VHH binders against Epimerase family protein SDR39U1 homolog, chloroplastic (GC1). Designs and how they scored, part 36

Target 1, 310 residues: Epimerase family protein SDR39U1 homolog, chloroplastic (GC1), of Arabidopsis thaliana (Mouse-ear cress) (q9sju9)
Amino acid sequence: CSSQKESQMTVSVTGATGFIGRRLVQRLRADNHAIRVLTRSKSKAEQIFPAKDFPGIVIAEESEWKNCVQGSTAVVNLAGLPISTRWSPEIKKEIKGSRIRVTSKVVDLINNSPAEARPTVLVSATAVGYYGTSETGVFDENSPSGKDYLAEVCREWEGTALKANKDVRVALIRIGVVLGKDGGALAMMIPFFQMFAGGPLGSGQQWFSWIHVDDLVNLIYEALTNPSYKGVINGTAPNPVRLGEMCQQLGSVLSRPSWLPVPDFALKALLGEGATVVLEGQKVLPVRAKELGFEFKYKYVKDALRAIMQ
Key: E = the ipSAE of ESMFold2; O = the ipSAE of OpenDDE; V2 = 0.75 times the mean of E and O plus 0.25 times the DockQ between their complexes.

## First folded at step 24 (VHH; framework vhh_7zox_3)

Design a4 (from y6 with D101S S104T; at its last look DockQ between E and O 0.56; V2 from the best seeds 0.00; counts 0 for: pae O 3.9 > 2)
Fold by ESMFold2, look of step 24:
Structure a4 (fold): chain B 310 residues (1-310), chain A 118 residues (1-118)
Amino acid sequence: as target 1 above (310 residues)
Amino acid sequence: DVQLVESGGGLVQPGGSLRLSCVASGFTFSDYYMGWVRQAPGKGLEWVSDISTGGYTNYADSVKGRFAISRDNAKNTLYLQMNRLKPEDTAVYYCARGTESWGTYDYAGQGTQVTVSS
């Protein structure tokens, strides 16, 4: 059934200043939606979203989040994503409990809103780590969760978001490796290739289930606006590759060699908590997104890499 | 050149108090949320507390009511007041700078040892 997508939404967004969030805010503004940025770093958010360039944007410090969630049409929760950050060797692997804290707060704020002012949609990030890792398995949204620690974390993550009031449509997006300029794994990898230090990461046989950031943002946007988007949706492009192939394609696009393997401990020093995403992987297919008729702009990693490096 | 220098750790008896400090340099301190994480012997990292740029505080259940995080933006310093310390609080405590993303950190100091024992 057809729906009117021209209606203005009021969208509260956590993680808006991050790699994915900035692009989502731009996308929402392009369609004249009202945006409420939920942040712990208000002055930084104001630098990223200056009022001159984003008229009418609301930037809320943590003490103000309740008043912003109340009366929002929808909430997008990007907190806890493996979002591209500048990795520091001083950051220890695994910070316990960090992935679910904002999700719990967001759900509590939604549930404590009066019914007439409660958001009707929650789009909440989760990760393909839900499925565990495998060099041979193929996963879709009907596949069971894995047995490893990250899978347990993802189950808790998703369970926390599902505590939203039953009147709230919840879309859980299990996000793969997000590719784009100025962030993500590529921001850390590209300088190595430009210095001819790149090469296969680990064995190169691990699966690399990726998505271009523009496709992910459009998937989130569809989840906000289209009522058929509910439940679990894999946020991965339809043609995953082995990591060795991904590295070869990146080297080709950069006109740089891709022959020097990178030791596991060097990856951990450079990527910190993100190293697990690169060292082990899973082949994750976007079956639900295809069933919903979602059109991927970047179906193949080579095309995504060329667009990013252009 | 982001630097975070922790101090104030030491040996204390159960029920005692310590105040940890973290002096920050190389960035605009008031633009970043800050946190404390700890690592007990043989354990992974555990989040303890964080504080937003506007002073909003959050605590792990294990320390709620006993620990108080604060910041002094004029001195570029983060604090952790630890009261009613227990042997289970024994750990290396790290000061960490928050990223633009919720729930992650991009820099941490060298840590300061807190030991709670008779």
Scores: ipSAE 0.442, ipTM 0.776, lowest interface PAE 2.7, mean pLDDT 83
Fold by OpenDDE, look of step 24:
Structure a4 (fold): chain B 310 residues (1-310), chain A 118 residues (1-118)
Amino acid sequence: as target 1 above (310 residues)
Amino acid sequence: DVQLVESGGGLVQPGGSLRLSCVASGFTFSDYYMGWVRQAPGKGLEWVSDISTGGYTNYADSVKGRFAISRDNAKNTLYLQMNRLKPEDTAVYYCARGTESWGTYDYAGQGTQVTVSS
């Protein structure tokens, strides 16, 4: 690990208050970078990132985003990431529009910045949903997009990010299922798991392309600092598992049985249209990350779960 | 319990105006950005407008220049002033509480019907 003293960056972040965003901000703070939080709720963001704990942090409402993006070294766009809440059918229909709107706004701010004050890199989140769902397929960064709604969302979402100025390096992180403490997928799964005696969610045969939140944050961080990180990069651990195996491992960590499957109707009742995220999946490999020499701290789901539950 | 109650809908002629209200309860209203979404007959949910905690406003292109969103934090109330209404604006309008993620909402009201017809 060459301790090359990285120069201080100024990073503007959308979605900073989210599960992933908070951890990214913490990482940036720890490494003494300047942070500009682009939020739609300044008061909430200030509660999450109090000045006393985050000296020098800038919290910006939308009216102030222009000034924040201008002069930033980089922009990280996480605002469009899914949240672990119940999705109504109506809300689901707006997923595409919302992702495009925020990404478009960010891109416009970048493009409208004077050249001398324009960010040089945009790291924009997307999702493995780009590839569609399959029980048998294996996907990498060269795989074609799926045909379902989520794939469409991801295509347009990514397409919007790619409208950034040609002089801006764009990294698209196609994020898998994020595992971490007190949030992410586990925050949603654990209650169900406990309720249904630790059985698999759905058939258990769907693929679960997971990544530990620390690895994801590191991947994003590397994308900020390493010019080789360009284009599409899968944000997934190297060893995806079947959901049944995930549940089995989770059961083991929680010292609970994992034999009773959770029926689809129960998941739909609790998660609404968001149940599809659990019931459908795809096997995605981080080929590009591997090529770039990225080192995963958590290569296996068992190790990730143990670390999270400790 | 979080509650959002919309009012102010009705029947108006093209070119007319309506003002929608949404009263929030069960949470700190001032800490959340709020929005309006609508659903026309046979169509999906469409985002209309939202307003941040700091009062920054956004509008869909379809309503820009005609609609104005505002909030009164002291009254826990969200407003939507709708001017120059068109038949295409006919829909059920919902007040919704925003989350940290753009375009996502965790609570919505029962909605109020707006009908624009000659």
Scores: ipSAE 0.030, ipTM 0.430, lowest interface PAE 3.9, mean pLDDT 89
ESMFold2 (binder alone), look of step 24: mean pLDDT 89; pTM 0.899

Design a5 (from y5 with G35S G58S D101N; at its last look DockQ between E and O 0.01; V2 from the best seeds 0.00; counts 0 for: pae E 3.6 > 2, placed apart)
Fold by ESMFold2, look of step 24:
Structure a5 (fold): chain B 310 residues (1-310), chain A 118 residues (1-118)
Amino acid sequence: as target 1 above (310 residues)
Amino acid sequence: DVQLVESGGGLVQPGGSLRLSCVASGFTFSDYWMSWVRQAPGKGLEWVSDISTGGYTSYADSVKGRFAISRDNAKNTLYLQMNRLKPEDTAVYYCARGTENWGTYDYAGQGTQVTVSS
């Protein structure tokens, strides 16, 4: 009867109401960490994290962010590539800086905190889009950035997070395709199986570097708690697959055939600019996480899908 | 369906003022932070201003002190008061709805034209 936690964190989280963020908040509460949700939409965040179910949670509107970041031991910034439906590529492209500005504000709040109240850890999300796309290349954390638009966005996001004070440990997690029941890629793929009888998205030869959401949340948690987690860490499972194999395994789990291809134009109509994250890919290996001894619960996509779809 | 309808644009001389409005429908307006973005002729889109659900405002450096964003949640309306207008402010102005994921926008209106001409 002596299982006392040696350390407790106070963690400020941006993007907490999203797919990844909700799971992270639950994980932090399971270990009795204090949580401060940084939001621009307080009433929406309160609906997702009602005080009855999340006693002690702080939900901070933007005017309150300064007071929440000061005194937090750590900050998690879940900024990433926006996926929206039905928005034109032109207007979406030109307002990308809004995401980077939120990251810049978080960094400024950290840097302008007095040293005794400054968070010591920043875990900031980025994306495997950093590497560009390839059917033949194999990427790890030492690989150069790609040359396409998404790679440029990822470079700018990472550069913004790296402006954190030198006394702050920064971990940048380049996130792959996140798999879970209530969001991410599966939420976008399942309607196609039901509408088109399933099948490969595009050619099926694109790489699908995925991660189960529970493994991603545990990777973020390790980055918060273990000082060896610093710098760039790929957030992908160790066994990427071609999208064709992914689709066949998903069809099997859903008891649907996987033979009718989903047309590119249907994906673009449904996902807008987000279709490229499904139609193109890159083989990204978690070399740094493996070196750090991180234990993946779901190493193979079949096990991840089975667990999600049970 | 989410709808954002901008109005209040027009032709104005340098030094003049305009007030833009954006009427929102199809969602609970008070739950969302909102933004104004603009597109000058032949240029890309530029962020102008945003406002949180609680009324916290921020501005691009080029408009600080001249523009004021506000919202009336009872009327589902976002405003942009633009004072001391310059020819460089000539653009189509868009009202955009913010998201909680990734700090991005998911919807924008069709825009209203503002022309500042000597």
Scores: ipSAE 0.287, ipTM 0.694, lowest interface PAE 3.6, mean pLDDT 83
Fold by OpenDDE, look of step 24:
Structure a5 (fold): chain B 310 residues (1-310), chain A 118 residues (1-118)
Amino acid sequence: as target 1 above (310 residues)
Amino acid sequence: DVQLVESGGGLVQPGGSLRLSCVASGFTFSDYWMSWVRQAPGKGLEWVSDISTGGYTSYADSVKGRFAISRDNAKNTLYLQMNRLKPEDTAVYYCARGTENWGTYDYAGQGTQVTVSS
């Protein structure tokens, strides 16, 4: 494996302070890339990425994003309001609005950059919600979009990213349920497990298209460096499971019983309309990732959970 | 006990066709990726094709366009349709549970001999 020393990149990142973004920044740092954090709150970002630990990191507020994007090798767009919160009408509106707004800003900055200073790659996040929900369907990158709210959000989200200049390679990562330590889906699930004795959430029959955060970061990283990574790429592990199985495995890892199901009404009470994200899912396969020769570290949810809970 | 039983192998002339079958038992067939692999005389094990739980198929470049993998979950059976066979396809073909790169490769059948010769 001729470790071709990847040339140093300058990468601008939105959503860097998020669960996925933090890990991406750490990876970029570890590989000695230049990092430009595009944030709405410089003070918050500085707390998360102190200069002492991240030498050379640039943290820019919105008024400074132009200077960061220009001259960047690539842009990673991970910004967006987390959907793992209680959905109020206001939150629901913001779920869509925040993603479109930030993506639009990024695209505009890219497009308005001089050609000699224009990023050559945009890796933009989206979600498997694009496909809608189904208990029986199997989805890949060629599958049509769903008809529900999340599908609409994803369509507009992706559409906005695709407005990038034609000379910019765009990779759209449709992200599944991200598993990792101290964040992601598990941060939400674990409290429920503790409250309800580790039983399945809802019927347990809904599909759970998961991915380990390390695999997702690696996928994003490959998209930054490999010209073949363009278009839609599902960010999901190769072996999706039913949520019931997920809960069973989680229970096993936590050495807790998983027999008491969490009723739908309880989830709805806590998450509102956002409960659909838990109660409904879709089976998504990473077909494009496979075609590209991507290697998952965590192919099975059991292994992922064991690694996370160590 | 997990069992995989291959059948359908034989002697064919170049350009001929064969259809291999693999009957699975002892596990929930529908929950697993399945693969065909082959071993030619004096060569190592070669991946031929796989099929996901959702029906996604993949093929080695050497067989792409000539071979077709499929599955019938109701019958717990994996198939490999082999068309336009070449002498280079001569091998023992094995049905395997899983896939090397995208799962576990933990069980295989006894294999079925495919010989392509004039």
Scores: ipSAE 0.120, ipTM 0.620, lowest interface PAE 2.3, mean pLDDT 90
ESMFold2 (binder alone), look of step 24: mean pLDDT 90; pTM 0.906

Design a6 (from y5 with G35H D101T; at its last look DockQ between E and O 0.01; V2 from the best seeds 0.00; counts 0 for: pae E 9.4 > 2, grease 24.8 > 24.2, placed apart)
Fold by ESMFold2, look of step 24:
Structure a6 (fold): chain B 310 residues (1-310), chain A 118 residues (1-118)
Amino acid sequence: as target 1 above (310 residues)
Amino acid sequence: DVQLVESGGGLVQPGGSLRLSCVASGFTFSDYWMHWVRQAPGKGLEWVSDISTGGYTGYADSVKGRFAISRDNAKNTLYLQMNRLKPEDTAVYYCARGTETWGTYDYAGQGTQVTVSS
């Protein structure tokens, strides 16, 4: 029946029910790839991926992950992604070490697969937090890691993924702030602008290294299919902005003012220890993605915002 | 409202055992990953163990082989059996409800003190 055996992948995906994961699953389905969702809750994943809309999808709880990873062409590990992007609408407290456990489990399952059934590629999410924060520094994939807590988490996350068998091509995507309508930073920001309460968080001088969700999904897809995509790749658009400019552009697109900044102390009172994730940033350039010939559909934040809000 | 109530802590000698309990209310317990985390004096929170909705367990290296997490969904209760306790296990132990995001929690209890000393 099908004559496209070389074009079909079988892809196991952790974090598939999140903002990025859902769009990746839809992208893979559009090209008729087999999809195995590695989830912590089968019932919740079935609500997001109903069989009528996703025929043939496999949804597996952790006890079943071994049988899904074995025989997969590829694995995409998105576990922990919202905290790694710094801009999520959900206020969540991190449990150090638990996030590494999922990546370690995925790597162990890959490595313990028989060679003929072992996935040949692992695309694993990481974050621009790897670099630390700075108002003045410019970071690319050759830049050293930062010294702060989030940089340490990213180093451990990446180091765990790199324990994959040497036969497995590993692509580590250091993801910036993901923009899209149904989640990510905009889901948090838009309600405040609609109520005329929005404006830059803190000083507005922090860097906002962003990527449109479609570009990120396409970058992951390229990393799955193109052997040149290996090692560290920054998942950020080529033209980062200061947060103040981001807020002005968002206000313009919504036909709303970007009025009064939110003071640092108010964010610290509301978010506690998590305020630094929102108040600080880093300028991260996608040097390797450009060297690899990746074509960003949305190079400027204005164009991304217009597409999202249109 | 979501409530998590830990119990079962206390003072034990090195090599001893304790069994912690966490009674959950205000949500569908069986739909959530659950975690045990701990905080030693002057330290940050440390992950100890987790358990999936289907019963799959994970442990920090420092406790693997000594601690056993379990859940009873009919009683809305999470357990942590702690064996061969060491002085470095001294901490306040918290029961925490996992979120959809791996490695995070949104609710934790008040904690129960575990002290391992002569």
Scores: ipSAE 0.011, ipTM 0.445, lowest interface PAE 9.4, mean pLDDT 82
Fold by OpenDDE, look of step 24:
Structure a6 (fold): chain B 310 residues (1-310), chain A 118 residues (1-118)
Amino acid sequence: as target 1 above (310 residues)
Amino acid sequence: DVQLVESGGGLVQPGGSLRLSCVASGFTFSDYWMHWVRQAPGKGLEWVSDISTGGYTGYADSVKGRFAISRDNAKNTLYLQMNRLKPEDTAVYYCARGTETWGTYDYAGQGTQVTVSS
């Protein structure tokens, strides 16, 4: 199998300083790609990606994004992913606005690039919230959008990305609950488990469409390099579980009992309207990824959790 | 109670076509993946095809390019269009409801006999 040496890419990345973005940048570096970090704060990004550890990395503030996007082979748009904060009306507004603004800016930069310097692929993040919530439904990439706020956010978010030039391949990754070390959903869940003796959050019957961060990064990476990765692709593991099962497995890995449920009112008190993200879910399957032949390293939540907690 | 009722089976010559139907009741049909499976004489149960809630389809290699699965959620009906039938397609065909586990199914109907013979 002649390992076709993947030609070196120049990749511009928004949201690079985030949980997923950091890991993507590490992957890109490991494979000797050129990295351009699109950030709002150069100083913060420089702390996360010091030049000594990331030789050749370019960190650009908003005024410099044009120069970065132009000449890039690809753009990865991960900005705005974490929805793990308490939802206030102000925050809720920002959730939608920030994602649309950044995506719009990226798309504009792509579209305004000369053809010879235009990126050929845009990998843009979105969320499984697109599908709405259901206790019984099973969703794939062809499923209709939900009617709730998150679905609306995702529709506009995706719609903005799709305004990219017709010559640009757009991959929309609808990301599930990302599991990984020192971040993501577990960073939020673990403290609750510790406080409430590891019991289920809410009824425990809500679906939990998870994905390991390494699989997600690999999926994004594949989308960068494989022309077949176009359109909507669910970023979820092949075996979603109910939240109760997730909690049980987490408890098992942590060697803690999982018997005391966290009541809905407690979650609402802590997270406000954001509690819906925990209390309501949807079963999402990575049908497109499967069709594309993507191989998940972590197919089962138990294995993912074990790997993370080691 | 979950019910699945298959129909459309029969005797056909090699190269012929049949269309199977399965009417579902007792559950929210649109929320489930559906499967066709078959059992030939003296053989075990063989997976034939599936269709997702969103319309993604899968096929066994033995039927790929010849069979087409589809669904009408408004009618709670699953279909299997079978073209270019072969003698080895002779079997009882069952409609089955998908489970929460990927690639698994439950609640099959009584089945419909498909016989391909010259």
Scores: ipSAE 0.212, ipTM 0.663, lowest interface PAE 2.1, mean pLDDT 91
ESMFold2 (binder alone), look of step 24: mean pLDDT 88; pTM 0.890

## First folded at step 25 (VHH; framework vhh_7zox_3)

Design c1 (from a4 with E100D; at its last look DockQ between E and O 0.01; V2 from the best seeds 0.00; counts 0 for: pae E 3.4 > 2, placed apart)
Fold by ESMFold2, look of step 25:
Structure c1 (fold): chain B 310 residues (1-310), chain A 118 residues (1-118)
Amino acid sequence: as target 1 above (310 residues)
Amino acid sequence: DVQLVESGGGLVQPGGSLRLSCVASGFTFSDYYMGWVRQAPGKGLEWVSDISTGGYTNYADSVKGRFAISRDNAKNTLYLQMNRLKPEDTAVYYCARGTDSWGTYDYAGQGTQVTVSS
C-alpha cells in the first residue's frame, strides 16, 4: 500500500530562520516536503536547522539561491519579517526600501528560471499595514490601500511580488499581528508584565488584528497546496480586539495587573520602530480565508494567549 | 558587547576615491551578513550595500559600478571601496550587522563622515 496521498513539493523559503519561518519549515517537514532554506547567513541557518534534526534540508547561501529556486515546486517569501528592526538608540529611523529588496531578487530568480524548471507557486508575505490605520474602519481583501507610509511600503511590496511570471500562482498574505512565544508582539510585551504592572499600550482603543502563529503557518501551507488560494488573503483571526482588551487578557493569563499604561516613549525605547505596529492598528477580517473554508484553530485571543503562555 | 568601529572617511574631490573600514568585535563576524548604510545631511538612512557570509554582494542602484564591498573574516573587518565619488555621496557611513529578517540590521557603528566637494 502507498503511504503517499498528495504530491510532494520542493519549497524554497526565504526568512526561514525567523519566527514564522521556523514553524513553517517544521510544518513542511511533517508532510515530507523537500525544503530549501534561502539565507544570507548560512552558518547561522545551519545552527537553527541542524542536519541531525532536519535530514535532507538544503541550506543555500545567496550565491546558491538561483540553483535552488530553479526546480522548486514553490517559493515562500517571508523576507522582511518581523517588521521591527532593533537599531542602536542613536539610529531610530526606517531604512528606506530595505524590506522589498529580497522580494525583488526572489521574483527575478523565479522569472529567470526556464519554464520547465520554474516554480508554479509563490506565497509572499505582506502586511495589514496595506490598509492604513483606523479606529472605525473595517477592512477586508477588497478594501483600498491606506495613504500612510506603511501602506505605501506594502503596496510596493505587493507590486514587487506581483511581477512574478503569469504562469506562477501568487498568493499575497497580508499578515496581522502574529502571536507566539518566541517572537511577534508577545515577545515584546511579556517582559513588561514580568517586570512591572503592564497596562494598556497607548490609548488602548487601537484595533489589534492578530493571528496565532500556528494558524498563519497553516494558512501559508494551504496557499502552497490548494490552487484555490490565489490573490490577496488576509492572515488575521476572525475576532480582532481592541488593544486594551488584548492587554487585559494577557495580564489575566500571566496573573499580573494590567492597569498601568505604558507610555509611548518607553514602548519605542524597547521596541524601536516596531512600536508603531502596536500603537496604531486596523480591524482586518479574514473574508477570503473564510470563503476558502480555512479552519482557524484559535478564533479568540484569550484561547490563543492561554495556549501560548502555558 | 557588539562593537563596530568605522574609519577611513574624509574630504575628497569629486571623482576621487576613499576606502572605508569597519572592525567588528563581540560576535562571530563570519556568521553575519554585513552592510553599509548612509545618512546624507537632512535625509533619512539609505541602504548602500551588503555582503553575505559567503561573499555575495548587493548594491544600491545609485552606487553600482562605483562602490565595492568586501570582507576579511580573518581580520573581522568589513570594507567599502568608493570610487568616482560624487557630491551626492556626501554622508555619514555606518557599518551595520544583519539580522535574521534580511534587509534589517540590529547593530551599527558610530559612523564615519565622507564629504565630497571641490
Scores: ipSAE 0.389, ipTM 0.754, lowest interface PAE 3.4, mean pLDDT 83
Fold by OpenDDE, look of step 25:
Structure c1 (fold): chain B 310 residues (1-310), chain A 118 residues (1-118)
Amino acid sequence: as target 1 above (310 residues)
Amino acid sequence: DVQLVESGGGLVQPGGSLRLSCVASGFTFSDYYMGWVRQAPGKGLEWVSDISTGGYTNYADSVKGRFAISRDNAKNTLYLQMNRLKPEDTAVYYCARGTDSWGTYDYAGQGTQVTVSS
C-alpha cells in the first residue's frame, strides 16, 4: 500500500461505527487525518473509538453534525440499516428511510455550509442492488437500474446524494457483498459452515459480486483524495463468482464440507422477503475502478477468503 | 517463469472433434482463472472459454454447446474439448492465464493450430 503522505484532511463520517466505517476510520487515523464521527449515539461511538486510541477524534451527535460538516474537507456517508435481515413491510420502510434520511441530512448540511467552509467532496455509499437481479446479465456503471425494491432504494438513495451543491464532487460507491473478518456476509455464513452446513444457498447459480473490505476502504480513500473519482463507481472485486463457488471456496478455506444445500424455503423462513438478497444477485464489474487505475489487493475470492481466515 | 504449453491441435473434418491440452508451470495453477483464446487468419484474438478456480465455466456464444473447458489442478493441465467443429473454428488456439473474469490475460502459450476443413 503506497502510503503517499497526502495533506491532512478533515473527514466527517456517517456510519463510522459500522463494519466498513470502523475500518475506514482506522485507515484515516493511520494516515493522520482529522476524523469527525457523525453518529446517533455518542456513547456507543466513544466505546468503539476511544480517545486514547484515536487522539483528536471528534464524535458528534446529530445536533452537533452541523459544526462537524462545516469545515470538513470531505464527507463519507456510510450510514444505513443492514439489509441482511428479515424483511417486513416495516423493515423495508426502515431500510429505505434510514439511508435516505441520513443522506438527506448530510446533503443539507453540506449545502447550507458557507462556501469557504463547505466540504469539497462527498463519498456516498450505495449498493449493487441498483442494477436489479439477473442470472445472465453483466452490469457496469452505465447499466440501467433494476425494477425491484432494492433498485428503488438505491435510486432514491443515490438521487438524494446527488442533490449536493454543484461545487461538491460526489462519488457514489455501489457496494457489493463485503467480505472481511468479524463482519459482513461472512459473519452470517461462517457459523453455518462450521456446523457442516456450508452448502450452496439456494440454487447456487446466483451471482455473488463481492469485495474485500480492505479494497473497499481503499476505494473510498481514493475517492476522497483523487479528483478523478467522481460519479458512480462500483465497489466490487474484478472477479465476481457464482454463490455456489463462493460457498465452495469458503468451505475449502474452512476445511468444512460444502455439500449440504440450504433450500429456498429455509432462507425465506429466516429472512422473509430479504431472502432475495441471498437468493438473487447480479454480476457487477468494477469497470470504472479499473479505468481509474485502482489496484485491488484481492482480485479473487479465494485469496480474499484466505486472507480473512488466516 | 510462467509457461503454458498447448497441444492437441490438428486437422479435422467439419463435425469432428479435438481435445486440446495445456500444461502450466511456473505458478500455482489452481489459484488462477484459465482460459482459451483463438486467432483466426486475418482476425484478432477472440475469447473462447474460461474456467474459474472453482471450476465454473464460461463460453463464447459461438462455441456454447460445442466446446467444454475443464481443468485438472493435480496435473496443472487445462483442457478444451471441441465437438462439432466448424470451418469457422479454424484458428490458432492459445491457453492463457486469466487476470480477471471478463477476458484479460497476462500470459499465453505458443498456441496450437486447429484446422477444420473438408
Scores: ipSAE 0.183, ipTM 0.638, lowest interface PAE 2.5, mean pLDDT 90
ESMFold2 (binder alone), look of step 25: mean pLDDT 89; pTM 0.903

